# Designs tried in a protein design chat: VH-VL binders against Ubiquinone biosynthesis protein COQ4 homolog, mitochondrial (COQ4). Part 25

Target 1, 235 residues: Ubiquinone biosynthesis protein COQ4 homolog, mitochondrial (COQ4), of Homo sapiens (Human) (q9y3a0)
Amino acid sequence: SDGAGPLYSHHLPTSPLQKGLLAAGSAAMALYNPYRHDMVAVLGETTGHRTLKVLRDQMRRDPEGAQILQERPRISTSTLDLGKLQSLPEGSLGREYLRFLDVNRVSPDTRAPTRFVDDEELAYVIQRYREVHDMLHTLLGMPTNILGEIVVKWFEAVQTGLPMCILGAFFGPIRLGAQSLQVLVSELIPWAVQNGRRAPCVLNLYYERRWEQSLRALREELGITAPPMHVQGLA
Key: E = the ipSAE of ESMFold2; O = the ipSAE of OpenDDE; V2 = 0.75 times the mean of E and O plus 0.25 times the DockQ between their complexes.

## First folded at step 10 (VH-VL; framework fv_recaticimab)

Design m2 (from k6 with heavy chain Y104R; at its last look DockQ between E and O 0.01; V2 from the best seeds 0.00; counts 0 for: pae E 14.9 > 2, placed apart)
Fold by ESMFold2, look of step 10:
Structure m2 (fold): chain C 235 residues (1-235), chain A 122 residues (1-122), chain B 112 residues (1-112)
Amino acid sequence: as target 1 above (235 residues)
Amino acid sequence: QVQLVQSGAEVKKPGASVKVSCKASGYTFTDYYMHWVRQAPGQGLEWMGYINPNSGGTKYAQNFQDRVTMTRDTSISTAYMELSRLRSDDTAVYYCAREGKTDRIWGSFDYWGQGTTVTVSS
Amino acid sequence: DIVMSQSPSSLSASVGDRVTITCKSSQSVLYSSNNKNYLAWYQQKPGKSPKLLIYWASTRESGVPDRFSGSGSGTDFTLTISSLQPEDFATYYCQQYYSTYTFGQGTKLEIK
């Protein structure tokens, strides 16, 4: 399977040995420097093949998820209507997402393209997961600080089972101070796990059709409760 | 050379509006947040808000929230700040300031415009 | 918002003196994830725009003389001018940029 040609834009076919080396190297580098988002992307692409199949299959069974797989929507600066998002009511998903991007100074286009997944449909699934990650920060009310990111990783681990999410959830806390670690273990992890079990798979949500929906109403629809505390000032 | 050139001094009556421009040059305008800061005579610096020129997204300081509007025109690399319902205590020098890109996260203000004096008098 | 308090409000000194200005924030401005203090110092000469001197609490902006140094962490910060020069007559501001943006009240440095 080494010499397979490109299956989609940016695809880099790799052998199982090459995937193993990329997975190990990217895991080490991502643990050393979690701001290496390119290494996190490589890790996700070179691991979790079976989990991506499970996620894709459950998306096929969900009516909204099936539409997403068919229509292949993207969340990027080329697909977003920023004027429309700015015009939405305060508290809507789209407006809160735009504020999240501005407050945290991130762009939907900062994510590396999918390169190392050897199935075109599964490549879309992991790409969609990356784009949805920022939506999870908005849905869960979590900032991009290290504590907030770990909480999101726990939710994602429960929801997806992706090895990169499990590793991030389990080993991310080693960078926390004692106060943040105690809050994480006693309050935030139980909250994230419970909500991850209760909520439907968040990959099955067509966010691009829900920009106008109240964030509060969307959280109620998904069974996502308010976090037990604000985390923006912690970490 | 990074330059921020602001519009000229303005004299306004109470209740009017003022719109100050800030033309950027020497860098990619949409890559850096633009801030507005004012300074009343003999007083310190007061942050008013920012605009992300790429998205048009804004954040305003609480005490200006209902009177200030920040916009931009990316085709001419120009940011604007409009302050409405002017009062005599809005008499100040208004600065635009660029937020520097240091270490891939938000930064301090590395370049400032020359300032625009706005005088509000009856 | 994080309130920034500077001390002293004004200060007179002679050329060659060592001058210190302090700045205290109402909340920590240290982001533990990257170990950076989101604290800057600006110099403003009469009739001119502010000029960035120090960012990340202790990093000098390019072109700033070595006599300017910043120190401190968390809530307590200091700007030091090791040997005062005639051109250092100005007002100095600290600023936090950890959560929104707030300035200290300023410290006016007068040369005798």
Scores: ipSAE 0.000, ipTM 0.424, lowest interface PAE 14.9, mean pLDDT 83
Fold by OpenDDE, look of step 10:
Structure m2 (fold): chain C 235 residues (1-235), chain A 122 residues (1-122), chain B 112 residues (1-112)
Amino acid sequence: as target 1 above (235 residues)
Amino acid sequence: QVQLVQSGAEVKKPGASVKVSCKASGYTFTDYYMHWVRQAPGQGLEWMGYINPNSGGTKYAQNFQDRVTMTRDTSISTAYMELSRLRSDDTAVYYCAREGKTDRIWGSFDYWGQGTTVTVSS
Amino acid sequence: DIVMSQSPSSLSASVGDRVTITCKSSQSVLYSSNNKNYLAWYQQKPGKSPKLLIYWASTRESGVPDRFSGSGSGTDFTLTISSLQPEDFATYYCQQYYSTYTFGQGTKLEIK
């Protein structure tokens, strides 16, 4: 915006008007197809500036969060030591994360790069949020089906306050059947909210230092309870 | 000046528990991970685990997972390590050690307590 | 767990000697994201707490004399004392902090 070049890799400088248009368009598309992760990403970047600032400040006040902000760890296929993770015992965070990626056929590289955040540090914060998303699935024991995604979004909404998470959490259920909706409202959302409130900020967790930790132990540390059994059997 | 001051020597019987304290001063206690390392007589260093004093989060070495409990009292900048079901081979000097931060020596232990001798004997 | 192996377990040297201690890790302690080796060296004198000498495999801690140097990458590391001083006779430990924390068995440096 200062006529300067890109602030970071993949940065696309945009005017306020352009951001507004992108926000509106991405919101519409995300509502139409919640699996459009790219649109969700655009929405997050164009609407999340104030919230990201708050998150960044929270991270700065946490010793582990501050470490993350300083060292800028990335979670990608190129940065992960897959051999190390594969050698870890069953039940460890690292092994369970790999299992999650395999079972759900997702890759850490599927996360869109940050483009529309006009601050380098905030751009990293939202990038980190995206990259730990699958880790949250692992941590919460949530699948990548619609219910699992909604539960994770509720958790993230409570944790981060990001507009895109809030919107995703509220509008995600619109396409659910009556039975799924009932379970979501009666059990899964309350569980997600409770755990989201209880757990410390999960962005302040240096996951790359926790690969060998048992998932159970990590959940206990964070105050996260076991996921409800219903989430795996529903659409 | 950063200082870690540990509690005094302990003599325990097999099956008992011991709780060692480490009082930190000269820095913000909650900003640094605190580790515990022990050293048996004439042996090397063995890492036991760490605590994040800010969150209370802990990670224990596999060999101690079921016997060690690390806690902290932030109001007095003190970390605690409790080892239960003591055995003769738990006889060692126990150290608390501060892990450095990213601004300089992240991951390394830059300050150590003076050590606490724990003797387990029948 | 990553196992750290030091060599030798003990050595005798004289003041003024060049001394080399090696440490080998069972797995690489090089982190691809930042290209840093998660390895430290400590000095411990009898009846005293360990003292940090080197971190990130080659960076000297503040106050550590220039005669101490660390080198190596991946799985093979070396601590070198260019000219041994009387106060350098101690036990030295390598440590990895890449995955959990593990120490080498130590190298005792004695006076010849």
Scores: ipSAE 0.011, ipTM 0.515, lowest interface PAE 9.6, mean pLDDT 89
ESMFold2 (binder alone), look of step 10: mean pLDDT 93; pTM 0.946

Design m3 (from k6 with heavy chain N54K G57R; at its last look DockQ between E and O 0.01; V2 from the best seeds 0.00; counts 0 for: pae O 10.1 > 2, placed apart)
Fold by ESMFold2, look of step 10:
Structure m3 (fold): chain C 235 residues (1-235), chain A 122 residues (1-122), chain B 112 residues (1-112)
Amino acid sequence: as target 1 above (235 residues)
Amino acid sequence: QVQLVQSGAEVKKPGASVKVSCKASGYTFTDYYMHWVRQAPGQGLEWMGYINPKSGRTKYAQNFQDRVTMTRDTSISTAYMELSRLRSDDTAVYYCAREGKTDYIWGSFDYWGQGTTVTVSS
Amino acid sequence: DIVMSQSPSSLSASVGDRVTITCKSSQSVLYSSNNKNYLAWYQQKPGKSPKLLIYWASTRESGVPDRFSGSGSGTDFTLTISSLQPEDFATYYCQQYYSTYTFGQGTKLEIK
């Protein structure tokens, strides 16, 4: 029921109508201001129930994914040894993740908790996706500008099928200038789609055990190829 | 031993085209982007564009977008730059330069060809 | 395009001197995904092609002597030669490769 009590910490139970209104409002706000990550989170939490089930089911069938679902690791300041990450070699996953956090002035704890998913296991799946998403820019070699975000969304849409990723992939380009749009359509979308189809589901990787692994080795393991063209920063 | 060996000097009339070659050796040609940079007499360096030899995809500087074509032949590890509708201010030394290998993010130019002098005179 | 400004345009120094060359970009060249400054330094001797010295603002290319060092971040960068040698006579260029590719106008270093 839409008035059911909490199923997990921070859960806010909602009716299907309330979920519809939250989905529509958060979609509109995320399109208006794509940096409203809280609205992107609401959108993901209020939509995609069936695709979250598909993702959870495929994680259960994957040995590493099943272990992740069982152990419920989190990427947060309470679970990370930031001093150890800083000591890792340049180019390691952990060192580059720490660098990403510093550059973007974020932490793993800046994300609001999952609130609107009415299943505890699926709430973990979308929370895990959000935590993994922060690493995808580094894995794919994409900047955090609008173009890079859209390319990442195409990869994620292919990998996950989540409505928020599909909407971001299709409607995000409205915000691009003509030159970036041409590069996106002719070069980057085909590349992102191909890598999304080829790579194993990135949710099935236990990143917390891989901080020492080089990004080169991880990309080779995932089958992620270099982008066909450079995606340089904005002028 | 990485080497980039360019074709010889060219003298052209205004309105003509020039095609400069750059033969790579000592490394896997398709693994590294190739750039073209020119230097007018007494002037600094000006970037013209690049080609990804693996895919053949290119990006050109805006000033050259309508006149430059960059291609390659992977069977002989050779990159080409063709500049059409030449003007006297296209007189310069033209360099090919290899981009250093990066982990999916672009790099600086670690090896350069010897340069090809192109002179455009009426 | 990002404009690169070098200072000085030329300088004269003696063997053994410490030399600094500055480079300013019209906007930041710090890339958000890897926290690196996309700034390189090249040496060009008369009649020769450029040679890469420094990339990512402070990383020496293989085979470049320790006396060459780069520093700075964002928009302000410095190339330092700690003890000038006779073979260091050349023109030095900075280059940003953050958004397209733009070179500074060059700094000619003359040995007294």
Scores: ipSAE 0.119, ipTM 0.619, lowest interface PAE 5.0, mean pLDDT 85
Fold by OpenDDE, look of step 10:
Structure m3 (fold): chain C 235 residues (1-235), chain A 122 residues (1-122), chain B 112 residues (1-112)
Amino acid sequence: as target 1 above (235 residues)
Amino acid sequence: QVQLVQSGAEVKKPGASVKVSCKASGYTFTDYYMHWVRQAPGQGLEWMGYINPKSGRTKYAQNFQDRVTMTRDTSISTAYMELSRLRSDDTAVYYCAREGKTDYIWGSFDYWGQGTTVTVSS
Amino acid sequence: DIVMSQSPSSLSASVGDRVTITCKSSQSVLYSSNNKNYLAWYQQKPGKSPKLLIYWASTRESGVPDRFSGSGSGTDFTLTISSLQPEDFATYYCQQYYSTYTFGQGTKLEIK
């Protein structure tokens, strides 16, 4: 649609200059405070256009990915049956995800809506990426502390190639103490990279159809090894 | 024409297992989810679970999660449902059903097998 | 689990009658992202497999006569047979496929 109007809900048309400014500003802020998820989101949207195309194309080539692109599933409080998730067996993806949300006091709704992607389908891809982020924490067994976030970002960087993930992965460690940095470099990053390379594209996973699957079984299916024991308590 | 042909009637004792087959034809077997639904005599329909024939991934209803195993053989376009530790209340007609794609969205069960009667009696 | 409740459980009607069957879900089966109701209606004759009639609450399956119509949104749905034919005497089931898959108890339509 050649119309000057929004391409999707929350779409904000921006000029290349505006995007550049947003990218620079968001990058600076994200570096300063990696917990500024909103800034990370802006950075991803303004810098990820080419990479998102690649991801989209990859999803199209995968039967499950193609289905996701067609069906456009969302992970939000409005779409999740929390009562159902709570009723699932311990160790299931759904139950562990719910536990993750509860323990870390995060909500699927905390993810910023996509605003600065000038393609509706790509906007969905990045939205899906954002909504799956907490699922990746669950899948990888990573906490939401600095170390856990960095590990997830490394995994995501390997999986998606998104500039924001790469930047987050590389600059995240700057805030770590020497001991944490050593563990990160010697154990956690190699683990994240190895698992990221081995696992299929996690965006092609239809998580909403796997709530009842054991997390262990899912990890085995994806070739994801157990997280290193040192992740808990170092942050 | 899409067809789902199930195996014949089974009579089992309590505690035994039963394996029902469903052979698909007339479409690409791996492109559609296969579901299993049972119906006790004079009762309604109860969903048991599904299998993605392409990946082999399964989802089971909570009531069957510990007793049901769904598998497939893609080489012969056949889905299997095995129910173990059979009880008298497992006496039912078991159906395989294909989940249809409409407007590229998964949803309703558009084709059904003829049903397999499983009788559990001492 | 989403519970589906049908009413009535049984109904007697004559050929030519207008018949209405209702189905209520314990929670909304309307998906906001695509604005579709994840609800289907099935017909089952004695000794036969269920047959899909309606999906997305109001779309008729191919080959289904025009006298069958589905309506409703959210939690309240209706199957209507505008003019009952002899072959329509059967049991009807509603189904949600929004979250897992659950069926109503069924409505048996009998000849008066």
Scores: ipSAE 0.006, ipTM 0.516, lowest interface PAE 10.1, mean pLDDT 90
ESMFold2 (binder alone), look of step 10: mean pLDDT 93; pTM 0.948

Design m4 (from k6 with light chain Y101W; at its last look DockQ between E and O 0.06; V2 from the best seeds 0.00; counts 0 for: pae E 10.7 > 2, placed apart)
Fold by ESMFold2, look of step 10:
Structure m4 (fold): chain C 235 residues (1-235), chain A 122 residues (1-122), chain B 112 residues (1-112)
Amino acid sequence: as target 1 above (235 residues)
Amino acid sequence: QVQLVQSGAEVKKPGASVKVSCKASGYTFTDYYMHWVRQAPGQGLEWMGYINPNSGGTKYAQNFQDRVTMTRDTSISTAYMELSRLRSDDTAVYYCAREGKTDYIWGSFDYWGQGTTVTVSS
Amino acid sequence: DIVMSQSPSSLSASVGDRVTITCKSSQSVLYSSNNKNYLAWYQQKPGKSPKLLIYWASTRESGVPDRFSGSGSGTDFTLTISSLQPEDFATYYCQQYYSTWTFGQGTKLEIK
């Protein structure tokens, strides 16, 4: 490997050959079992460097995105005040995010720490993306079932260009039945692509300052339209 | 009842430092960003920076980047602004100001402290 | 940084007059994604802290009289006092909060 030491607390410096092997192995494992979130994380960390630079640069140009890069907020069990979120009105971003976590039996801490990105700022960007992913389910009104996850991946692919999102969007449908695949291709993918192009980059949203914001108002702000159909939603 | 109460007036010599406090009451201190703004005699308002009291994260205006430090103590709901290497043109009233919440990410300043006069003279 | 320019620098007026104060920014403060102008107006009386009057260019803060109104979009904004009252003699500042927080130079409104 090179002479680079750790750049942040979990950093594992790796050679280009090691990165290639990690990328290939994690891609294969993520396609085999898409619930291996650790392998999806490794894939994103080893293949997304140029795309992460593009995302970071656009965040710097956006006033809200620049504030996020400066302050480095985190969404985790240690930073969330669940009692505060529970006290928010129905339909607020914070309350709907909490509902998403409860319904799907997930927490923000189920995501692995960033290890294989050799730039400290870009490591934050991909870590932020992982922490924000659950907000995208909430914003788009998509459940965590296979169909909902594929729709979110199409939106993410358009928004970010991350190789892991493109791979998931393209190959995720292989496990769908004919009816779900027909609906996905004819209705949901066009909707996700259209909204992904219309909406500003969702990495530029400082969610921790927006918990009280109405989800309806936020969707209108972003130009996100109602899904063409109910996809076993959060309601 | 939201209230921001600042520390008392200070007289300093050039080259010294000053630390102004701003004690918040009537709201949850960690939920709102705190800003600092100064006003030299007969002059307008000049933004100096902010602190996120929840995380301790800061952003400083370019003019103050190398001389200002903003901190907070969440246990007593108090924000601090320290300005070092004082010059006579740093003579001003220094205000803390709370950034109001809206349905959008940034707000204007809805509540202000009473101001702290800092005089820098030989 | 976005530079805010106010005009006039000072203004003399009588009680009952209609007063307008102009504020121009060096760059647009309209954020296209939410269609909001990140502009505020403050009133400051001598020896006192500034008081928020208007935010989002045209929204009055609670407790602010209806005679105060804000208008404009993009780079050009106005504060209007429709019927001047004795308590309105003060210095007025515009502020942008689109990118950092910068203030205009102020407009001093005096009794004629």
Scores: ipSAE 0.007, ipTM 0.563, lowest interface PAE 10.7, mean pLDDT 84
Fold by OpenDDE, look of step 10:
Structure m4 (fold): chain C 235 residues (1-235), chain A 122 residues (1-122), chain B 112 residues (1-112)
Amino acid sequence: as target 1 above (235 residues)
Amino acid sequence: QVQLVQSGAEVKKPGASVKVSCKASGYTFTDYYMHWVRQAPGQGLEWMGYINPNSGGTKYAQNFQDRVTMTRDTSISTAYMELSRLRSDDTAVYYCAREGKTDYIWGSFDYWGQGTTVTVSS
Amino acid sequence: DIVMSQSPSSLSASVGDRVTITCKSSQSVLYSSNNKNYLAWYQQKPGKSPKLLIYWASTRESGVPDRFSGSGSGTDFTLTISSLQPEDFATYYCQQYYSTWTFGQGTKLEIK
């Protein structure tokens, strides 16, 4: 690991020891405050190397995934035409995504840039994962409350196998009340797991070409069932 | 040289189905989206949909969503468009068209097939 | 759907004339992120397939003569033939590819 400059924008070269420390620290902080998305990101980058390789290889074996890896589309405020999305029909992926962003006051730019992955292609894979996260909220019909986030994390864990997703899925429920926990365990987790297993790898979707597609049609295509009705009523 | 060669003219009865083929050559078939456009006699051009030859993913125009099926055989670099429940107003020349390579999401059509005349008559 | 409207529907001109065809879109086809207009022009001769002339509103396709030019932005576009040649008599179509793909109704250019 001699004086090789950064492999990509925002890349911070780190030693194995540094990565270990970052992983431990970020894990502790993420457990303490699960809303620390930055710490979750650090944890994902420092612990996900092996899993990211597997995920990358999976994408390479999928023709559309391979195209995404080649073309490297990005989802950000600089790449999205909000006016275009606004002009799309109601119920379309693009319109619903825009609505999601607005209602939840989320920006595509809220995702932390990748920093601690020592492979440029893998760095893109994890970046793509982060950027499609809000798309998954839209796709699954999940809110950004703690319960909705946990459900999405379970789905992502099944889909990607990323340690950060697994950890988030398991430890997320610790702060839930008894009633919410019961619903989570009895209905929402099984739903997330079932849909996660049924759906093809969602990272292999070229979302940017699907803006005009009906969200309902897309769910049907992916084999994703309608979300449980009571998800929005639970804090 | 890039070439798109379509199947021959078809005559069908109302209610029948027609399947048109488009064989691509001179480029990597899976690297470009293939579109279908039709033109009724004396009329303009109407977009029908596209297929991603890599994944087989499709998008259809709303007017055709329930009647059109686009497929491909990558082994022979051939795209297919099947239109079912044919009506008299489906009489048209059907074109396959390659979406030009672009760094952006949408593209124009840089190469066209010669067209396939489909006549629907009782 | 974005509706494309061409004018005129037909035009008669002589060899050597300057010809202008206009196309209007019902919505802007300018992509704000890259500042490109998702508009193309095609030429179609009788019994032949359409041929791409212009893309990105003003970029000429390879092999297209210099006498063909495209201009405009947002919702208003123009195809210009600076000096009409005998082989230019055809039907011309504008196309937006900003949101799906839609075509103008066409402009038939005939010999005067």
Scores: ipSAE 0.015, ipTM 0.541, lowest interface PAE 7.3, mean pLDDT 89
ESMFold2 (binder alone), look of step 10: mean pLDDT 93; pTM 0.953

